# Ledger of designs, part 25: VHH binders against c4kar8

Target 1, 263 residues: c4kar8
Amino acid sequence: MAELSTPSPASPAPLDGGRGDELEKFTLRGARQILQLLQDLITHRGLITAHTGGGHSFMTAVLKVDEERGRVVLDPSPDPQANRRALAAPRLTCVTQLDGIRIQFPLVGLGEGQDKGRPALFAPLPAEMLRLQRREFYRLQVPLAHELSCLLKAEDLARKPVEVSARVIDIGAGGVAVVVPTGAAEFVIGGTLPACRLALPDGEPIELDLEVRNLNRQTQRNGTEQLRVGLRFAALPRAADTRIQRYIFKTERALNAKARGGL

## First folded at step 1 (VHH)

Design v33 (framework vhh_vobarilizumab_d1)
Fold by ESMFold2-Fast, scan of step 1:
Structure v33 (fold): chain B 263 residues (1-263), chain A 124 residues (1-124)
Amino acid sequence: as target 1 above (263 residues)
Amino acid sequence: EVQLVESGGGLVQPGGSLRLSCAASGFTFSDYYMAWYRQAPGKGRELVAGISSGGDTSYADSVKGRFTISRDNAKNTLYLQMNSLRPEDTAVYYCATHSYGLFTSGYPREMDVWGQGTLVTVSS
């Protein structure tokens, strides 16, 4: 799987460029969709980090959408220097989060004025907004001690059905990466593996369909080869999604506690 | 090489019309937001009009109803139709595209591409 560069969970930094094809399905371009998302940010008082370039940013919020004039009204910074940088910039790259969903959008042509007697910044409605479920690209590196496995239903070289127990090396909301011995089964990018079984700690295996997304061959120090297979969850029932997220959350918290010296 | 080249500027009388063109090359034009900016003598650059990859448009209040932005994805060309021109519209007009991390290939980080500009003079 092509791993997107994402900021840490606590960082509002923009995603790196060069992701057009991968992010296109998450890009909203319809006027109605953009308007609705901006209204959602207003309703939930979404705090926005606005990047003005050169490593500078300031905190803002969408105060309202002026549909007649095709503009958004933004809360100015209490720092006059930040507002001057924003007004001089060719664009703002706005980054926020709504219910775990990363939202990123451009504002170009920023101006300043008054809204109902209060200072405000104005910008034309963005033509594009990225609505990226950040958790979809988050991958937990699975601790070896957990011995987390996935039983794959695949085919061998002769196209005969074969079941392969594969070790899960990472897991996210969108899928898993597994390792299998080279030659144990044949995988085709885009192929579907039906009725596979993901074994999480604390419960029965989850039965689900997996789509092959990537294949990487790795030679180990002893000369043996392993195939790393990236697998997407084709469709996750809500209950399965909840169990996977609970495992990720619980494991990440345990790892973070250990990294902080048990504080 | 990513390039934007403007044309169509010139001298026009108040109340007249001009059509600006911007020829784009070196990127997948149809995937990108495109915009027209202008800069009047002694003033900062301001956004005049923008158009999304999907065709949604936006305009500055000062030009709404007089200017029309459009694109021809088959020709990789952006247009600005300017009607009912006023002396206050005198400026260098710039074509621009801005990337916010949504590139298809080859362009690291955020990308700003600007044309060299085309001068529009509205006077009698």
Scores: ipSAE 0.000, ipTM 0.175, lowest interface PAE 12.4, mean pLDDT 76

Design v34 (framework vhh_vobarilizumab_d1)
Fold by ESMFold2-Fast, scan of step 1:
Structure v34 (fold): chain B 263 residues (1-263), chain A 124 residues (1-124)
Amino acid sequence: as target 1 above (263 residues)
Amino acid sequence: EVQLVESGGGLVQPGGSLRLSCAASGFTFSDYYMAWYRQAPGKGRELVAGISSGGDTSYADSVKGRFTISRDNAKNTLYLQMNSLRPEDTAVYYCAAKSLYTGWSYSPSQYDYWGQGTLVTVSS
């Protein structure tokens, strides 16, 4: 008996409409295209969030692609429980970004073993990969140096009001993802957090209502578990939308300039 | 446990109509994209129609204008109204569900859950 995955896992954000016809043009099915994209993820050391169902995920990476055997080799979690969940899952959903572009692919038939004497996870090559080149799906990974935070107005386990300062880890046109301290508040998918305050570096905090879209207990590369919460902007004033878009644009330009300036 | 249970299949004459139903349980129906697929003997599964949680619909060219997909999120039920049926519509019809957050294409491999199927035979 398998537990159902939460409909709204924390990272990734929901795909637009989920219809399929709109996303078919962004779907890669050619073997050479899939191999090239996986190799690009290796080259750029892309970190992957692998969703195992039930609101659980772990951080991994593609270590290599074995074309002869038609499989990918993944970095296992240092948390044995995360690896057990992954091996028990009928399917992993892998989500990552390459140059701001969302990349998503399924892995079915995960196994474990060793690669060059080190523990590894193995799976057949995905038959399909999504490469989503649309601005509205773009998520800026917030630089740690920016120290972006959002003060959440939530409730504790006893339904009492509580204020939680959460670190913003990514931001896009439709919302933010935050890291919440363990036990600080209760979150319900679909619930609204009123009058939260997003601290952006270019002015006063932005006051806005946030809707909880997803929750995920993510096992980090160091084995530590953290709660990640995906939050949608319920209603965004034009001035706030402009400030958020400018922050994203300026930060992208700065990051791109550093990348292109590195020889 | 997760279940998708189809009903409403049967034998019908060309030009006739049938209404298929799919009763879903064990998951949050309203957070899933729902679809009808069909499979004729010796062929792979092909998309017939799909519907988002918000009611946006898609249809295969061969059924557009003849079939109508709908859903009742309060009853956790998916429907397919089939009109002007043709012999080439003969197939086993499957109900399928994919998460809005994990599935992105109409490939059968993107769907998390499948029903057992219901047979539709169009013959005179």
Scores: ipSAE 0.012, ipTM 0.377, lowest interface PAE 7.6, mean pLDDT 82

Design v35 (framework vhh_vobarilizumab_d1)
Fold by ESMFold2-Fast, scan of step 1:
Structure v35 (fold): chain B 263 residues (1-263), chain A 124 residues (1-124)
Amino acid sequence: as target 1 above (263 residues)
Amino acid sequence: EVQLVESGGGLVQPGGSLRLSCAASGFTFSDYYMAWYRQAPGKGRELVAGISSGGDTSYADSVKGRFTISRDNAKNTLYLQMNSLRPEDTAVYYCARESFYGTLSSKPTYFDSWGQGTLVTVSS
C-alpha cells in the first residue's frame, strides 16, 4: 500500500485540498453540525490560526455566531497589517484544535465593523468544516516553561552554514514547528537541514535530519510578527521516536490533569 | 502495565472465515488508535487494518473488501473479521496500540505495545 503525502507536519498549517477524497469522510456540511462545532469553539475559548495566503496568518477566536444573519464574528488582530491582509484575501483558512481534534474551515467574504461597540471581523458561516479525530493530526502545544529548543543547521542568504537556536512551539510524531528570528537563516520549502539537535527536558539532545515543509509569518496577540517554520522528521530512529512520543504523552497527561482543576 | 492478548487463530481452508480478538488491559482502551499487523514467514511486519478511537477504519490494499476491523470499548476488545481467506493470508497476526496522538501511520515505529501474536494458517 502506498502512503499518501501528508500536509505540513507543523500545526497549524492547512491540510492540502489535493487529498480531497481521503478527507471527505471527515468533512461536515450539515448546518446544525457546523453551528454546534462553532459554538463548541466559543465555549472552550479555542484559539484559531487564520491563514490569509502567501505564508501569512494571525491569531483569532470566534466571538459569536449570528444564526439570524448567517454569519460568524471573529476577534480582530491587534496588528492593523494582519487585519488589512485578511480583508484583502479572497479566503481565510482557519485551523484550530479542540480536545486534540483538528478542526479546519474556510471563510470567504470577510468584512469589518463593530459588535456591541467593539471592533470585529465578520464572515458568512462556512459551508463546510473539516473535523479530524485527535489521533490523526494531533500536535502538542509545547508549554513555554519547558523551554524546548532545536538547534538548526541552516544556510544564510549567502549560502554559508549557520546555526540557529529555534524555540519549539509544537511537536508531533511527524515533526515540529519552530519560531526563528527574522533574517537568521534562509529557508526553502522542500530543503533539508542535516544534523539538527532537538533538546527535550530530560536527557541529551536528539540529532535529526529535518525537511522544511511550511513557512508562515504569524502575528502574535501582542502585535509582533514571527517566522514560524514547519519541519518534518526526514528519518527518525526508533529510540528517538520513542523518546519524543513519551514526552508528548507525559506532557499531554499533565496538561489534562491541570485543566481538570489541578489534578 | 499495558497488555494485549490475541486469540482466534487457527487452520482454515481457502475461502473460509476467522474472527480474531485482542483483549486489552492496563490503559484506557477507548482513547487509543489500535491496529492489526501480520508477519508471514520470511517477511517483515505489515499493517493489515487500523481503527481510531472514534471508529474510523483503514485497510491494506491486499485485504480491502475481505477483512473488517472493529472494537468494543465496553469489553476493551479489538476484533478482525477475516472473510474469503487466501493462502497468502497465512501469517502470525499481532494486535498493536499506537504510541502517539495525531498520526495515522502504517509504520511499526508508531506503535509502542504489541501482543504475542496468533497464528493463522490457510491451506487445504
Scores: ipSAE 0.000, ipTM 0.115, lowest interface PAE 15.1, mean pLDDT 79

Design v36 (framework vhh_vobarilizumab_d1)
Fold by ESMFold2-Fast, scan of step 1:
Structure v36 (fold): chain B 263 residues (1-263), chain A 124 residues (1-124)
Amino acid sequence: as target 1 above (263 residues)
Amino acid sequence: EVQLVESGGGLVQPGGSLRLSCAASGFTFSDYYMAWYRQAPGKGRELVAGISSGGDTSYADSVKGRFTISRDNAKNTLYLQMNSLRPEDTAVYYCAVSRGTYLWSSTPESYDYWGQGTLVTVSS
């Protein structure tokens, strides 16, 4: 399948501005959309790669948005030379990801000062932000109300076969992330879980093989721990791929419609 | 495909040293934040050290001054130099690549790809 190739590496490098016609549909110019996206970066404590030109970049984060003064507050680099390069640059190109979506925006007129007595970098709010939502970059955060689940065929802590119903927290073209209670099953990165069943709202569960890609222990606000498991679809049939894509599209459209109605 | 392959683990006595390597392929290595995590038996994964594309580093307090993270962008390789090893450092060590990084109180879910791990045992 020519359409199914090895995925291009996700990169924090800036996209080519010469492709403006192709990227215009992904460009946000509304003040409220820009403010909301910046606030989402703050809420998720997303780190940003800021490119200063000449092959130089540094890691920063949006600390806050100062709407009254029309500016964004950024965390300085611990490297003083990176901060000097940033202040000398006519423009920063900021690149990050949020929920698997690539985000890029320019900052012009960078200055330095203090925020609440701590060193900070300041820049005017960007007039535009690129939010590149492509199939290969996209991960839908599954609404809790959907109660989307995947029945995993795994081994318990005693290495005996078990079936674990795991809550699906995100889903994309290439896989799902699920949450299981700590101790419910053991997972080995690179291991294959055969004949798992993904329950979508429209029809019978999809039987599929899943490859374990990552494991994360997460402490909830109530003090309980959950295991987050990243799972890749192995040899996904066309009919299953179509149903997953349909669910993602339908859910995204419904969420976008509800967000606009909530203005 | 993205691949991360760790090596360099082994058995070492307290006070000894080990150097871990992570060979990366399938992505533009120089553009990404890379990290070392570890997982001791019965515990969750914890951040050991991280390094940005520009060379900015971060360390867990328990390893600061003893471990050094570095990268070789020409070889697509991440390193962890571990000195003055303690029994408490016994764990499976993983390298990870971040899709954007979340260093402040960051959690492992900020990382999209992980290696298989390499076992480090510090014991007399």
Scores: ipSAE 0.000, ipTM 0.100, lowest interface PAE 17.7, mean pLDDT 76

Design v37 (framework vhh_vobarilizumab_d1)
Fold by ESMFold2-Fast, scan of step 1:
Structure v37 (fold): chain B 263 residues (1-263), chain A 124 residues (1-124)
Amino acid sequence: as target 1 above (263 residues)
Amino acid sequence: EVQLVESGGGLVQPGGSLRLSCAASGFTFSDYYMAWYRQAPGKGRELVAGISSGGDTSYADSVKGRFTISRDNAKNTLYLQMNSLRPEDTAVYYCAKQIYSTGSFYLPSEFDLWGQGTLVTVSS
């Protein structure tokens, strides 16, 4: 259930196994299906990471679909620089998750204006949207209250060892995503961080080797910039795998029970 | 201005070899995931091989073990070494740059295709 994306999450396309053709079956190109999926994102108030190029992204949301004008309305960033980067970009790549399902779509021709007196970003409706229903792409969003951290064994610019405490923002069967302050350490895609320590609730930290798979400089909704690092579990011992799976399962069930308890 | 210029295509007999090159300019080549796509007459575009900024490679099943993708960051050049060529490999081959330097993207639309490609014909 709580599966991570591809074995190589820093790889932009899963190429092995003819995956380009395999992913086409999860690509929506029908206008009605696209409109319905965008409406689902509005209904569930899905947070979207919008990639603007150069390793930059910002948090947004779909506020409205304007069917008459054939466009979507997006929530602008509180950071004016993030909005300027978005407007200058030839394309936004929007990535979100709805009930563990990965959703991705491009937006081209971004403009700015107002919607009912409030600042807004506008773009034509996307011609395609990816909706990945495969379990291996599932990631558990770590509750902020759990304060999950991972102590990374990394290097600075001078190749000297440094330890960085990073907050874990999502976790799956194959790895974690963490956030670190910009400049805390140097990370190289494909590099291995040995003997890192993952702190789960109710036990000793788990020692494991992590491979850097992706890097993203992210502007939060509050305007703060963070470095997001995607990390793959290298060789994971059975005991460590069991503890991670137990945490994911227990947290998922608790979140589902909480959701069903609401009147 | 971003430019990708493909070269090295040609006519080759089944079982032969070709090496394709892609000369890149207008961006920091070393920061980007690069890929080779191909399109055969009357068929859709398909992903052939990809390579990360760190040199990690990935291949479509149809070419795995026969093709090798590589990059020379000092020369801003992407390569595709094609061995044991088959008639089914006949296509126009395109060099592609991922739109963003980081991230995980799954759609062909997330890659820029530049120029007219280079034609590879495998026949007697």
Scores: ipSAE 0.011, ipTM 0.336, lowest interface PAE 9.0, mean pLDDT 79

Design v38 (framework vhh_vobarilizumab_d1)
Fold by ESMFold2-Fast, scan of step 1:
Structure v38 (fold): chain B 263 residues (1-263), chain A 125 residues (1-125)
Amino acid sequence: as target 1 above (263 residues)
Amino acid sequence: EVQLVESGGGLVQPGGSLRLSCAASGFTFSDYYMAWYRQAPGKGRELVAGISSGGDTSYADSVKGRFTISRDNAKNTLYLQMNSLRPEDTAVYYCAADTRYSGFLYTSPSEYDYWGQGTLVTVSS
């Protein structure tokens, strides 16, 4: 279950979010901005998925912001085991959505107690909150049936040029994530891969330069290790940008049409 | 070329102290969320402590009050000060870098982009 038909609100990995200056413009660090966003979540009664690590999560909500004590008050899970895992976790990764905007923030130092006579969880106000509001940060999970690939021009361990056909696992307006076998090529964050070829349906492959933004090593259940490479479109001609956006729109619409009740 | 090189592990008696270091090169260290993980024999890899570029820290419940994570962005070095060590702290300790959300810590090992080779800590009489 490495690939999803639709992006999960719990999916933690925007491709373009891996660089500090790109994260910065979407990261709220001002105390008043953080307080306002938390208040917006209360007003909209937003459900939050809180990830406690190890594949565990629970549903919560912000009940109150206690500005005097610098903390948030959260609705505990009806499952006592989920609350015990949360209290034992070094950090919660909280993921929610407000009007199609993905919001993500960490909570550290979770405690339990009571608020107005009712059980509650408490945590210090987060120092930062991520708000991803543009289509550039949307990542379409590429359906396996599309067999989308990108031919990468890279170097091997001996610094010799190699071409690697990598499977595209997600795509956005700003870039792609691909999977390569471990040892197939060497990648350096900030490095440029020139004249790569992105194969989209309904036309010739798109030739473009890709910048390496992030690297993630993932061990599969069969023991095989995969390298996930996040790649930014370094410069994208208007015609190529139009084709990529058309593919994303068409695929989103097809996936949404397949979902029953609620489109 | 990205490298994370851990050092400072060794044999120590219960109640003792060790300081681990992780020397980072080949990337902009100051932009990354950094973490220490450990793996005991026969067990999975678990988060010990994490630190953001801005200094926001988190700790596993089992090490709170005993361990302190810190970073020196000028030296591209991550530290873990381990005090009041217990036999249960015996493990290989790994340095990790998370580039995906830069300012956020994930508890799953699969969320981290770079890993060091590890340094062995043995707490035994």
Scores: ipSAE 0.000, ipTM 0.133, lowest interface PAE 14.3, mean pLDDT 76

Design v39 (framework vhh_vobarilizumab_d1)
Fold by ESMFold2-Fast, scan of step 1:
Structure v39 (fold): chain B 263 residues (1-263), chain A 125 residues (1-125)
Amino acid sequence: as target 1 above (263 residues)
Amino acid sequence: EVQLVESGGGLVQPGGSLRLSCAASGFTFSDYYMAWYRQAPGKGRELVAGISSGGDTSYADSVKGRFTISRDNAKNTLYLQMNSLRPEDTAVYYCARGSPLYTKSGWSTEYFDPWGQGTLVTVSS
């Protein structure tokens, strides 16, 4: 029951407007705080998922903050269709992470132009930025070297059972986000995938029931599309919860040590 | 940009009291498990006391009944009230922030990211 009242833990899908009043305490509105946070995203090379609506998004980054003109400059997608969707959208919802903390902000009035002779997207500085430092919102970006995978028990387009090995791209206390191979399976929001197997580096795979919470077709910076699926842990034994948390903490510490050591 | 600044250490006689403070900045203090740990000369680091975002506390057996951990979320400050101090309490005391997922007591230092030089507490006649 308590899990039914929590927001979907899947990243990078945007949190909906129904959470607005609850999220107010995590919202930054000071101009200097917003400028500093955007600068931190530049310094840390933070990749941003920009949601354009209709389940579509593209990968971008903040290239610079233009304080004199009051705007941010974003890296355009190499996919012209993704850029056209973004320019046509009344609002972009930008989602990223900094040190495991979820950052979300709107951009309104997106335009195109040039920065130092190169194509760029620009928008007015956001009036607010959401910074979520809660257990249920924390997501570890899974290092590619870990080759973390989840074997999903799903259905194909003809509704025949299939098993799909999906790459885990982020993981938190409440769920995982995975990338599904093109055409491998069909997903419905709210559907349950029983007896899936999560492979952590240490020990045997964890058998889990997963609920589909969101679906997003994401255009990567190289122009390719992938399907990202947000999955909630429907039932999680204490031993499995402990193993997942241990993996997250151990990986977080290793990443922090690497950053400190200049590796 | 996460910064923890400890203060309040000093020289005190056995049986005396000290109050340590830790001023936190660069993160939403109220969302994190916070802890005090110490390192005595020639010894490893040990957790002394911890407090959850909700105010639940835990203590090392060696300090139970003598030390009290507390937090002021409005001031982004963590405190350690130390009473009935003993020579074996002599150590550098560090304020530590738990991982965003750390919600329950555990004495493993691997879940904490300490910051700053700490504050020296010397208990001596």
Scores: ipSAE 0.000, ipTM 0.293, lowest interface PAE 11.2, mean pLDDT 80

Design v4 (framework vhh_vobarilizumab_d1)
Fold by ESMFold2-Fast, scan of step 1:
Structure v4 (fold): chain B 263 residues (1-263), chain A 124 residues (1-124)
Amino acid sequence: as target 1 above (263 residues)
Amino acid sequence: EVQLVESGGGLVQPGGSLRLSCAASGFIFSEYDMAWYRQAPGKGRELVAGIDSGGYTSYADSVKGRFTISRDNAKNTLYLQMNSLRPEDTAVYYCARGTYYYGSGSLPSYMDVWGQGTLVTVSS
């Protein structure tokens, strides 16, 4: 039987601890970053699923961050049994989403009390928070050394067909951003560029239909103009998707190794 | 038509060896990441081993050092060499085609084509 299974960063289930080392690049450990993210959850009224273990969870929210006392204040469950399970648990795993970004963090040492005369749950600030961006929002900055290019099939100012070799400056699962000299071609937001060719370092160019999503005309400090064009993959064969994901993964791995002094 | 067909399953004694094969058709085999999954009676499906189009391999901790995944792009065939088999390796083994990465290593997170499975029984 044909079967499809793609794990989503927006899934409410906690991520496997065996992938902890691989998730380190998405882990926030700075006190200021943690405080800012918790404040963002308050501002956006983010609902949190708190997992207490044994398949049990309840819905909560961050009501307040008490920086002076180093703690978070959480909304208790309307179910008294859920609150008792949470208080008895050695740790909670909290999972939420903010603008399509999966956020996960542990809370240890949960207590109960009151905030402004109303029941509340309290826990020390987490030492770490996981922040996983949705696949379509992740953009790899393409190393200049890769000389990654995309041959665009477009029209010039006179509406005649033109082919433009554009440098790819970033790439993600959903598309690429390229730079084009001003005047080389005309682009219309929402327009489709058929049969463009994306050249990756390994293998044959990938033939793709691209949709123009945004245009940004940039004037460099020396007075020259560049047009930055955001392009969405309108139709992506599965083999092409795999090659793009592999390029992103391998490049990210190499950049991480270089940052550690390995390359 | 895209198809994966497993073969090579059977009954083997503990400590024995077995080699599974997966014949792929209907797609350019060399462009895809491939994996072996297994499912024991009454349990969920679990990833055993993966190999990307470049030949890099990844293994589940329970089989590392005992199993070897490999591919023959000229024959459009995926293999799983299983050594030092244990009763807990008893399962239906599935070949799968992947297209996405999740986490480090070559193990794919998105499997869009599955074979019918081949039964491996490890029993004395």
Scores: ipSAE 0.000, ipTM 0.120, lowest interface PAE 14.5, mean pLDDT 77

Design v40 (framework vhh_vobarilizumab_d1)
Fold by ESMFold2-Fast, scan of step 1:
Structure v40 (fold): chain B 263 residues (1-263), chain A 125 residues (1-125)
Amino acid sequence: as target 1 above (263 residues)
Amino acid sequence: EVQLVESGGGLVQPGGSLRLSCAASGFTFSDYYMAWYRQAPGKGRELVAGISSGGDTSYADSVKGRFTISRDNAKNTLYLQMNSLRPEDTAVYYCAAELSRYFGTSYSPTDYDYWGQGTLVTVSS
């Protein structure tokens, strides 16, 4: 009998299967559709966050699709430790965005090698990809030029109140993801941060209660590590919801117009 | 603080029934995909059954037709009704949670794999 994968004592057991069934209507399984979508990610220079488990991820990109060998070629991290974590992971969860639509896919059987004399990561083509075209799953990648920030009301390691200005990296109908400075605050999954202030380009900051949903130590393309915090809007007044959605729609349209003019 | 607390395990005869419960706290239960996993001695953890925030269910082939997963969002509780139990169902059963509503966003599903401490089910004559 084939031996089953044993959970590491140092990490939670990997979850096998099941979640894909709830998102079946958003799942692409056709080989040609998968190949086309991966090629579109290359054409649009889509950045991919590859989650390696244990709260770790790294930034990568699809360099090419090898249809004949049934493989994708990925840009390795400049941080050797991030690459070692990826190669040791039983599965990678890859998340990205194309034309405002969130795309997610698993990679299993990651290996390393060379592509045209340069280091590269290789994986078999995914059997399925999620393409989430519902507003509750949509996340706008915030342009750096917008300098979107959220003032977080949090606690330090001694449980003393602290205010942290965090850069907003993405925003959707249900929440924001932010980058916090290393050691600036302690976050507990499920914890509530009351009276935080989201600064949008127009008007006064929006006061919001935020719930911590995830924590991720992400290795950037330059090799540096960032703490990324996913935050859910705990209760969103209608006026605030309208203003956030207006910002998302305006920015999405501006990015689409710029892409068409540039390409 | 996130907590998942399993209960309802015990010793039962082959062909018997048990109902497992998982009490959840510290997160918005209704937003989460919930699942039951099990681990027998010398084996890795395997998915038994899962239920989405919308109520869609999935089952391992070995338990399909015998086990029923359900959830009560008002009570923040996940259930597994286990019927026609067999000796090979003997294992520690674990409750797990994953944020489903914001799947595919910056809220990585892998960051929300919360696990309970487990409850032992023994099926023996």
Scores: ipSAE 0.000, ipTM 0.177, lowest interface PAE 11.2, mean pLDDT 78

